# VHH binders against Rho GTPase-activating protein gacQ (gacQ): the designs that were tried, part 5

Target 1, 189 residues: Rho GTPase-activating protein gacQ (gacQ), of Dictyostelium discoideum (Social amoeba) (q54sl6r67to255)
Amino acid sequence: GSLPFLFEEELPTILVQTIDYLQLFGLQTPGIFRENGSLASIQSYRSLYDNDKPVNFPPHEAHVVASLLKAYLRELKVPLCTFEHYDMFIACESIADEKVKVELLKKVIAHLPPFNRKVMKYIFSFLQKVVENSNVNKMTPDALSIVFLPTILRPQANTDLEILQFTVEDSKSTKTLMSSILLNYDEIF

## First folded at step 1 (VHH)

Design l05 (framework vhh_7ubx_2)
Fold by ESMFold2-Fast, scan of step 1:
Structure l05 (fold): chain B 189 residues (1-189), chain A 127 residues (1-127)
Amino acid sequence: as target 1 above (189 residues)
Amino acid sequence: QVQLVESGGGLVQPGGSLRLSCAASGFTFSDYAMTWVRQAPGKGPEWIATIYSGGSTMRDDSTKGRFTISRDNAKNTLYLQMTSLKPEDTALYYCAKGTESYTYDLWGEYSTSGDYRGPGTQVTVSS
């Protein structure tokens, strides 16, 4: 899909429903966002959302719901962080001074479209809760940089292979971005 | 050290069948998605199919009626069963290990495959 940019007050239904479920049932799930859910189940739920059908997640499907959230974000026509701000986010990784890095991240995020900022604030608030439970779920900020950040931050590319190449390599190069954003959430958002 | 070794290619007549194998070592095979990709001379790589750790498969629409991906976790082996082969199927076929991310395919039909690939096995479909 795509995110609305004009006069929108409401978060996307799929975002709210997946995060609500994961806050109730997913926070203490080992490997949440790292372990794969059933692809058939993910595709089934995607079809329901795409056709505006009601969705009810049964118990014990945290990996499926987490995978669905990641698939939704990854398949946005314009990623949450946008194409035009990609280079600035990548540049933040190279900044050794944490205070300077946070100031630049705050500025870049402030320049995102208002609805993208609202969605990002909501998602990162949830990811804070994931990290708070990392003793059980094993998902640290660094782990989320590898498995989650690529769903919202990717460069514009002409082929699927280029997108895969950039996603894999850039996730290794941006390992501290997730940590910097999550640890400085109140300053940035 | 991750190693992937493909086998089973060769020369086959149009309409024939081949079964490709990929022997994996150096990682816990059952934990990773595995992918088949092909590359014809003068063309870029073309994704064929991915099989996820849970057994679900994603397949390219143009080949899914003729090609079947499967895995045997006990043998650390990935398979591609190819039927009704056509001259345009002529290519180097290689398998690839998915990344450590156990997430949904990047574009619905394209595999997560930037981690490692094997050297490939040549398939030639000709009379």
Scores: ipSAE 0.000, ipTM 0.136, lowest interface PAE 12.7, mean pLDDT 77

Design l06 (framework vhh_8ghr_2)
Fold by ESMFold2-Fast, scan of step 1:
Structure l06 (fold): chain B 189 residues (1-189), chain A 129 residues (1-129)
Amino acid sequence: as target 1 above (189 residues)
Amino acid sequence: EVQLVESGGGLVQPGGSLRLSCAASGFTFSDSYAIGWVRRAPGKGEELVARIYSSGGSTSYADSVKGRFTISADISKNTAYLQMNSLRVEDTAVYYCARGDTSPYEELFYDSGSAMDYWGQGTLVTVSS
């Protein structure tokens, strides 16, 4: 039992706990989201969340926690940006006029389901902080387009090979989307 | 100790249906493992035909079986299923139930091996008239 007509939708616990941890311990970590954590540790934490067990991350696990966040987002049944809006996001990449591009991005994001929009707003607020520390962590908006954007923006695929192919193609097709969204965060969200 | 036991294979005519079962022990499906079905036919390589992810409940299918096969899991029985409809001669293969610790996305970063790390013994499916 939940009472959906009385309760506001809350952000998923795994999302809040991973981002809270990364804001505290991950912002100065070189290669955050690019370098991988221990696979065994990632799997251990996933098991705890799936069994509703308490999770507490120790301080030197930034790569594990970042990898856990990426895995959670990538394995959502429908990606955060949705399958329906994939072509619209890709179309934004080709727009040369930044003002027109931002206005279209704002409209596309406004058409996402309200919960997806809330989650995206929360995540991009955090990613702005990652980019603000790029002098130390070396993660630019372009780098995040390569290693992070594929977890939330992917076309509908029926095979693991198609998912892998999309991950490779993302680096060619969406390079400026992360930059445009992060630099215009207050206008878009 | 992880153990996967397949059942339900057999001989079926083209256009027929079969349901394969995979009984798991040594872990719980809700522990966030990927469960999949991999097939191998003589003269062909291994093909991942279907996979289900516990976190988010995502499923994926090979193009060769999409619309015909359905993967599912019964968490209370700790058993995964592959419902195979509209079977073709080309579906003739040994079908393996497998558990994976990684998504295809994470495999780009980890060279820890195949898409699936633990495999059952396999069950033979023959589609012929």
Scores: ipSAE 0.000, ipTM 0.113, lowest interface PAE 16.9, mean pLDDT 76

Design p01 (framework vhh_brivekimig_d4)
Fold by ESMFold2-Fast, scan of step 1:
Structure p01 (fold): chain B 189 residues (1-189), chain A 126 residues (1-126)
Amino acid sequence: as target 1 above (189 residues)
Amino acid sequence: EVQLVESGGGVVQPGGSLRLSCAASGFTFSSYAMSWVRQAPGKGPEWVSSISGSGGSTLYADSVKGRFTISRDNSKNTLYLQMNSLRPEDTALYYCAKGRSYYKFWSGYTPHFDYSSQGTLVTVSS
């Protein structure tokens, strides 16, 4: 898929519907975004969205809805953070001074295409609420760095070997990026 | 009853300019995105441009990006298309449409007309 060609004031319908649902039913779900939903259910919902059919999520499918959101972001041809900004995000991770790191993250995010920045702002506003409920859902910024960040931040790779090499090389470096953005949301966005 | 009345078409030389207008009635104009769609002789409809209800966001087909500007005046219920640097391949009947192209969330866009009128003819020839 590709990030849709929408107006700036519009957000992809799937993002709005999944996040609205997760704010109502997912915030206190243990292991949200870590536990997988039914693959059959995820594929069923994907088909409904691609065929512009009505989508109604039942109250007890938080893992399915969270997995659907992750699948949508992961399958974008160009990730939300873009390929061209990957090295800059990774460079921010290595900065020891939190104030300097936040200032540079603010600049990197400001350089994203306007629509990507808007989508990212919307998603991270929701992820703050997930983290605020980590006492119940057990999803800390570090946990989200492992299970969620790779859906929006990944390097450009032409082979499976290159993907594996980048994953191994960068696995430790992404640990604090999510926490820096989430804890400094108001400063960055 | 949705009514859309286009005007402003004509004959121009390559490199010339034209401004199209669409007078809308029968619905709350500011609440809906609006689009321009064109149909060249013997061809199917091609989406040209869309504008959000507020006028804050615009979209353009790659073939017209940088040359055409879509705008609206919600106080007059009027949609505009400013066409600059016109080319022979821009020759078409231009339609005002309520709404925008249907979007498939995983695979992309499919063109769709909500409403259109008789259109306004734009001919670019020397």
Scores: ipSAE 0.014, ipTM 0.273, lowest interface PAE 6.7, mean pLDDT 82

Design p02 (framework vhh_7aqx_2)
Fold by ESMFold2-Fast, scan of step 1:
Structure p02 (fold): chain B 189 residues (1-189), chain A 125 residues (1-125)
Amino acid sequence: as target 1 above (189 residues)
Amino acid sequence: QVQLQESGGGLVQAGGSLRLSCTTSGRTFSSYAFSWFRQAPGEEREFVGAISWSGGSTDYADSVKGRFTISRDNAKNTFYLQMNSLKTEDTAVYYCAAKSGYSYRLWTHSQYDYWGQGTQVTVSS
């Protein structure tokens, strides 16, 4: 038979804690995910998770908590969208017909490991709430494509030069991808 | 960074019990998921059991279900494998493994970040 995924029903604690906080205190924060939190504060919270200490986020730390979430996703050994599916996600960006684009996105996401799909579904559900508050927080789907998508979608790179080159190119080539996923969430997930 | 060290292995008769411990050192304990694997002579390493970073979820290989129990003690930075009703087929080197919740690999249990050096368990007839 098929081997079941371990802990397929349990989301990472840092993911749940940061998103729970941001839903309560971050949705009306202007420039959420665009503005950087204090590096010292981010490193302090990372240290708490690493040193088996309880984490409590006080009110008014929304930029720090949002930055922590982005750092967590960026530092995963394999990005949420995976290295294997990178070219397929990038190909979706170039499709002019929105219906065809959404059908391809649905297919690509369906081929992700089940746990990656579950995590992605959870994150994009939260990002929809961010966009619903864009009248206050000023974060549109296109803005999230620029500042958030690079944390979950990146190519495999073997050298520092390749990382630099890919980072520059990625910021230009994925501008509307997150927008398409957010606007078509119910169709895709 | 985390380092893992197994203890509690040894010789036990069939039908007996043995408890393995895996102590961790370095930064963290509560942000890691932990597993036990075993390798019999001439065989490949196989999964035995796992416990999530919250401790709320456990999983076991069919061959040990109902006989083995995995648990964790956050105060001692230690996790355990309680082995009951031991069989000669349980003879193997047992390895503990850890997967970080912060740098979580969204893959199968085989994609663990850290491994112990192994402890021998021998079950005599």
Scores: ipSAE 0.012, ipTM 0.262, lowest interface PAE 8.7, mean pLDDT 80

Design p03 (framework vhh_gocatamig_d2)
Fold by ESMFold2-Fast, scan of step 1:
Structure p03 (fold): chain B 189 residues (1-189), chain A 124 residues (1-124)
Amino acid sequence: as target 1 above (189 residues)
Amino acid sequence: EVQLVESGGGLVQPGGSLTLSCAASGFTFSSYALAWYRQAPGKKRELVAGIYSGGSTVYMDSVKGRFTISRDNAKNSVYLQMNSLRAEDTAVYYCAAHPGYKYFLSGRTSYDYWGQGTLVTVSS
């Protein structure tokens, strides 16, 4: 499955620790999730988590911690939104009536495995706070659709050519999806 | 070498009890979540009960109050105590181990491990 245990009661430690850090130190960081952190630092933290070692993020590592969160989500075997529901999420973008679009998004998200929906609810609650600080951090819902959404929503592809084709076609199809979910968070979750 | 070996299955009358055991080897047992799944003839495999590394448990609605999952980290074993058994509990029961979310961070594949299964038949 997309997550190691489908009916987990607690949120994953890495998810809680990265988001807690970013809420304290990352919300006022220009280009958060757009600017990359040090690959060496990201790999060091990955190693600590993989080996059940304690992780302590110093105060000036917002780009590294944001990159670590994105890497965690991107590297899930099945993305958070799942492969099964990909086409339905993409279809939501093309719906002209916002009320109908939100109703379909609510149905698609309700169809996700319960643990995936719980994780998504937690992440999107945090992303609302990122967007609320966009005057300083410059990360709008549209910007998050470009740099964050691909970590949780991607098609199932077997070749580099298929990945490239899907990326080119779908990058234009999802740019308002993030704003629809964030604006209608209470209706959807 | 990773192994999960189930035992304790058998024939039991409705209302009876059975205890399933799963002995594990070849991985850091205490760090894994353990679960019991079952598959009845003509049905898909479903999660019956799970126990996380921290000891929290989860149960399928139809077995809540009747089944109890437990683990013994010193013995590398997980157990399923089944009480008030019903004909619809008839299935092959599988032990599984799940490594937790952190292994995905390094780009590593899931290290889910599965046992061979043990048959439970509930019949008069």
Scores: ipSAE 0.005, ipTM 0.183, lowest interface PAE 10.1, mean pLDDT 81

Design p04 (framework vhh_8dlx_2)
Fold by ESMFold2-Fast, scan of step 1:
Structure p04 (fold): chain B 189 residues (1-189), chain A 125 residues (1-125)
Amino acid sequence: as target 1 above (189 residues)
Amino acid sequence: EVQLVESGGGVVQPGRSLRLSCAASGFTFSSYAMHWVRQAPGKGLEWIGNIYYSGSTFYNPSLKSLVTISRDDSTNTLYLQMNSLRAEDTAIYYCARSGKYYTLWSGYSHAFDIWGKGTLVTVSS
């Protein structure tokens, strides 16, 4: 037991508000995180958050709110999984022994900055709820690997060719990574 | 062509220190993160730690105070320094290269795509 105020940061307001909204109104939305929300609406909400203005999401904007969450994560200077640990996350995909794979995932995630680990724990708890409703929303762990995972796990590249090479190889390598983390959530976090 | 060769293992007394070396050849060593992994008799693989291209290190929390990983990119050599050795440290120690996207043709990354053959460390009299 550590005291909660020692070296802890509050979760970002945008993260809490978007996930709270999506848990209430988004879990049964077909194509959540796959379908794009209105760009004008996304930019409007981004402006409100950037200027510390109050934000209230009306009903029936699940695609906009999901797109806003993805944009927030994508635009972080350093992705949530970090550039430093990218190769190790990708390598975990190729481990055939699930027990060894989970042990390595747990160690990699434990070595992330504490705030990043706290944010990941919060996000993946929510993504389990998305997957639990996949019969309605059609978002499986594999689908989330395609549309969501790239917002938090991406390589650092200096050229367009390097970005293309990493993207092609990632498409072949990461399809079970989301599933492994979600299925082993309690052991990893 | 691509090869990792560990050395420095042997029999060592409890409480002593030992340094293992791993000589890399056939690839651009400075571009890869490198790992140390061990396997005790009758047990599974245990990750010891790694060192990134930048020189940053991460260790298994169970071993952090007892080991130091370093690299010399000018000689393509990886090191594992072990202190205060105990009987439980008896294991085969492996040097491994982190998987990385160097060729489009391979298509898949592996956690450890190249391994050495290992070097045996026995902590006993």
Scores: ipSAE 0.000, ipTM 0.121, lowest interface PAE 17.9, mean pLDDT 78

Design p05 (framework vhh_8ghr_2)
Fold by ESMFold2-Fast, scan of step 1:
Structure p05 (fold): chain B 189 residues (1-189), chain A 126 residues (1-126)
Amino acid sequence: as target 1 above (189 residues)
Amino acid sequence: EVQLVESGGGLVQPGGSLRLSCAASGFTFSSSYAIGWVRRAPGKGEELVARIYSSGGSTSYADSVKGRFTISADISKNTAYLQMNSLRVEDTAVYYCARGYKSFYHLWGTSAMDYWGQGTLVTVSS
């Protein structure tokens, strides 16, 4: 049981196992991360991880495994990008000069806790492979900004109105963040 | 096409005054930007001495200049000013006008600035 928290140690088992599976079996799956897997299957795997039970994914469960990865990231008590750095990530989207934007993104990411940076580096390395296969899987950087970015970048909100306000406005503001980070991966990480 | 052009530096005696001007082109003073004055003396690091978030907006100053320097902006002229009063020998430096993003100023100071003027020399000596 420690899935809701990130520790300053080796990468979490669920992160490694889901990404390893998706690199082998998920990269050519149309709509990966956009299409949902079976909720019952997701909950079943989640239960196994929460109780430190062995997990083996069958070959045709890419949507379930992708949904499980998204659920894991979404359920972290503090998102991977942190609440503290949320406004800075959103501000980077407004920067018209790509060179300045990348330099500021590098500084924001360098400001994250070391373990969060390590996890983000690992995830974005995998997302580059997803985008490399976008001709088949149809998941471009822009598509990942819509369906994946919200699992790691969300504001701290206490009311439903605040959640609605921030979600609607910020989804318009993050459309190029995924592209900028992925295209400039070596500069940023 | 973004350019900041500074003027108004020179030699002045201790206790004197100077007004520096920073004429901006290629952008307008907007809610997204802050204008700052940064100085550097030989052998010293950069010091952010004053910043303004918009014409008539929030201002802040380094403790070393607080009460002596005043930053202002004229949006109709797209120009920022630094009024320097009660000048001291230790104020001797090259003064740079710089544009930065409002959201980043409090964390990274000068490292959040994306465009800089050429610098203007201020010498305070008898």
Scores: ipSAE 0.000, ipTM 0.173, lowest interface PAE 15.8, mean pLDDT 80

Design p06 (framework vhh_7ubx_2)
Fold by ESMFold2-Fast, scan of step 1:
Structure p06 (fold): chain B 189 residues (1-189), chain A 123 residues (1-123)
Amino acid sequence: as target 1 above (189 residues)
Amino acid sequence: QVQLVESGGGLVQPGGSLRLSCAASGFTFSSYAMTWVRQAPGKGPEWIATIYSGGSTMRDDSTKGRFTISRDNAKNTLYLQMTSLKPEDTALYYCAKGSYHLFYKSGTPYDYRGPGTQVTVSS
């Protein structure tokens, strides 16, 4: 057998192109990921990616590109953090000891499918750069927990009632997860 | 070298059942999520189900009442149990390493998928 990295899947084109754009043009944008871009523009780009067509983002569309990235992640059939590991991620939030919390987060992320872990590593590397520019863009780890974390971390639900129950319970308790992962990126990934 | 080989397809009557197998080699099977995907003539790939390393599963709503994904880590084998088969289930069924991305489309979305096994449902 080959080492895992030799047969890992390529990063999705939409992920690479949106993040490359946002690193060049989005880091200084106030409210990035919080403010919505044009729905018509988002749907137009989605259509291009769905049909594997070339996509070129013009300058000054940071909110559209950020919204497109969030929509892509939100609409995955299985969220990036997976349904299997949802309860363990939620459990990490309740851990008061930061060292213990980071150790558990490292273990949970290590147990993700290799492709999911690769994608998550790539995304969180980018989110560190967003937070490093929070003086201008106003996006702190707490803000990203509110607007970004729900795109990658959601429970498995088969009924509308279950979706409502999970949404109500979980909305109150995940704001420290983003901070812990971002601050301890090198330890975790 | 990653290798995936599907088997168990064939011609079946409507209402019938088939069990597909996928023999995996060249990687630590127990450490990876595994997926079943199908492609009907003239249509794009359709995700059926994923089973994670821990044994939890995600299934497409349109087939989850009739199809069950399972794995045997000791045999490095992935299974798809199909019941109450319909003519619209006619497709080439592929085993794939990893998870499917519904939103992202590519002409060939998986580098590590098998050659497929043909399932034909007809009277």
Scores: ipSAE 0.000, ipTM 0.162, lowest interface PAE 11.5, mean pLDDT 79

Design p07 (framework vhh_7aqx_2)
Fold by ESMFold2-Fast, scan of step 1:
Structure p07 (fold): chain B 189 residues (1-189), chain A 124 residues (1-124)
Amino acid sequence: as target 1 above (189 residues)
Amino acid sequence: QVQLQESGGGLVQAGGSLRLSCTTSGRTFSSYAFSWFRQAPGEEREFVGAISRSGGSTDYADSVKGRFTISRDNAKNTFYLQMNSLKTEDTAVYYCAARGPYLSFYKPSTYDYWGQGTQVTVSS
């Protein structure tokens, strides 16, 4: 599905609850977002959210909660960065001049629907905290480009072969995109 | 904790207007999003309308869109349901409800606090 239509000032419940939990319990977890949580636990929590049931995460489930956040973002009908802006994000990656690259990223993000921009701002604020703890959790901007960026930035593809081809081609150069957005967060958002 | 108290219910003629108020405990008003639900005799509670924590966004059930308006007044710790062009089908007990800012608006089960209800009767 698409992002649920919520009030503009309110973020999706699953997004806020997962990020609030991960800021408290997940920032010093080695391999956060790279290691998978229990599939049974992830499915259990997804069922609670799908049925509008209360969700409380116990301590020491950081990998499950991180996997749940990734699954939520990955399964949106239209990715957070949108399909229509995909080519522009990918084009930013190939720009050698960092100042020009950041200015183009700022423009692309400014043209996203306002709610998508708000959600992205919230997520990237959190990802900066993840990277600040990379000495312990080992999740650098490059690592997040590999495991997290594909959940919010993916092309519109009609076949599995197209998905694979786009993934292979784009994986060659998307590492610096995550780094550029995180390092220039205040300029971009 | 939030305590909710409805007022403004009563008897009104079809085509008339009525304004419901829900006054809260005052201590946590700005921390909550608020909704109105209604329940006709023999029916389940149904969503009527919601207002966000900031008051900048509202949503309504299709059956009341264009006729009902929800608003909030943080200075008075009160939120309202302005009901215009009332129909006999709007006859129900109306409940105000409060939820945490990150829960669904549409399911009664996601609401932590409820008022006791106020009767609205619309005569032909």
Scores: ipSAE 0.000, ipTM 0.145, lowest interface PAE 12.9, mean pLDDT 80

Design q01 (framework vhh_7aqx_2)
Fold by ESMFold2-Fast, scan of step 1:
Structure q01 (fold): chain B 189 residues (1-189), chain A 125 residues (1-125)
Amino acid sequence: as target 1 above (189 residues)
Amino acid sequence: QVQLQESGGGLVQAGGSLRLSCTTSGRTFSSYAFSWFRQAPGEEREFVGAISWSGGSTDYADSVKGRFTISRDNAKNTFYLQMNSLKTEDTAVYYCAADSGYSYDLWEESEYDYWGQGTQVTVSS
C-alpha cells in the first residue's frame, strides 16, 4: 500500500497554554510583558513543565504567566528568529523606506525554518491583540520592541563579554522592528 | 545620563536592621526600574532586589526574601532597601542600579545602564 501521512507539527504546550491564558486575563493588564512576575513563581511553573506535571494558572497571575512565556522563549537553545538570520533582522532596522524594510522582513521570515515561522506567526497574532488593547494595557509596538523582541532575537556569542557587547549595542537599533512586523502582519505572514 | 548615590551603609549587629537609600539625579526617575546588587569580599556581584518603573512589581533573591524590602519614592527621586534580620553573610558592598528601559530581566546585571559607587554594609556577630 501507500505510506501513511505525517501529522501536522503542533505548537508547544507551554506556548499555547500561556497565550490562551493571556488572551483571557492579560489583555487588560497595565504593563503586561513590562512588569515582572515573581522569579520564584516563574521557576515553580517552569519546574512543572520540565517534569511533565499539569499546570493551572489562576486568574490574577497575568504578570507571572507573561514572564513565563518570555522566559521560555529566551531560554530556547536557538532563538525563535535564529542565529543564522540575526544579521539580516538587524540590517532591516537600518532601512529608511518602510516598504523596502517590510519586503526584506517578509523574505527573512519566509527563510526561517517552517516551524519557527509557524510559532512566530502565532505569537505575533497574539501580540497584535495586546497592541489593540494598548489604551488599557499601555503596551505599544515600541514598548514590545524593548521588552519582548530580545526574547526571540539575539546574536550567537562565544563569551559573556560578546553577549553583553552585542546586546547593549543592538537592543537600541531594533526599536522599529516590532512595529514594522505588527503593522504589516498580513503582508509578512 | 543619570547619576546614582547610595547612603545609609555602616556597621550593624546581627539581627539588626538598616535602610539603604539611593538618590538619583535627572528628570526621568519615574520611568526607571531600580535594583540593588551586592558584592561580598572575594565573591562576584549578585542580585539582591528590584522594583519596576511603576512600583507594581518587586523581585528578590531567595537569600533575602522575607527579610529585605525594596521601595521607591518618586517625589524624592529616591529608592530604598529596608534590610531586617541581618546576618553576617549580608556583609557586602551594596550597589544601586537603574535601567532606563522596560527590561523584564531585572535580576540580570547586564540590563542596568547606570550604577552607584557602592556603600559598605558590615554585619557583626
Scores: ipSAE 0.000, ipTM 0.190, lowest interface PAE 14.8, mean pLDDT 80

Design q02 (framework vhh_7aqx_2)
Fold by ESMFold2-Fast, scan of step 1:
Structure q02 (fold): chain B 189 residues (1-189), chain A 126 residues (1-126)
Amino acid sequence: as target 1 above (189 residues)
Amino acid sequence: QVQLQESGGGLVQAGGSLRLSCTTSGRTFSDYAFSWFRQAPGEEREFVGAISWSGDSTDYADSVKGRFTISRDNAKNTFYLQMNSLKTEDTAVYYCAAKEYGTYLDYFSPEEYDYWGQGTQVTVSS
């Protein structure tokens, strides 16, 4: 899939339904987004969405629903943060002055397509709630940088090996991005 | 869920070859990324080689590049480590590891893997 490029478009149904479920049932789930749900269950739900069939998530499926959300984001043809802004996001990590770093992050995010900004604002509002429950779910901003950030921020690459190499090298250069965005959410969005 | 079992370890002379197999039991073999790690006596577990979800990309530790080859056979639910030109320094317990497709994976970090085999001993004599 692709994201709409106009701001007035509604948020994708899969995004709204997965986040709504996770806010009700997933926030106190240990290892949410770190532990995987069944691939069979994930593929089953994806098939329902792809065929415009109704989807109802039963209780106690938080890992499956979280994995479905990550899979949806990872499989976008152009990642949420876009390919063209990848280097700008990576550059933000190297800025030692937090105030300058936040100002650059705000500018980079402001330059994303309007619908991408809308989706990102919605997702990061939800991730703040995940982090607020980190005493129970164990998911800190740093943990989300490892398991969630790669679903929305990845370089343009032609091979799995190139993606793997950039992921290893860039995991260190993106560790604090999630923290900076979440802690400065109101200034950035 | 997937379970991993190594086979093919043993004693071999320096300069020889050995092929390790890792057989999986699980629903869909092709939905996993696979790697080999090894652990020498008194040392920590180190990366040896990885094969991507698609099978199109492989990566190796510098110490084994050009000598070892990782491959997968989806029809047999098995992946392999072909070890050529073995050196005494290759002596270790070899472990296979798996990570479910669709998740972030730092291939070089043992702690990132969800499933592990029991290990198979490889001893290379001079």
Scores: ipSAE 0.000, ipTM 0.125, lowest interface PAE 15.7, mean pLDDT 80

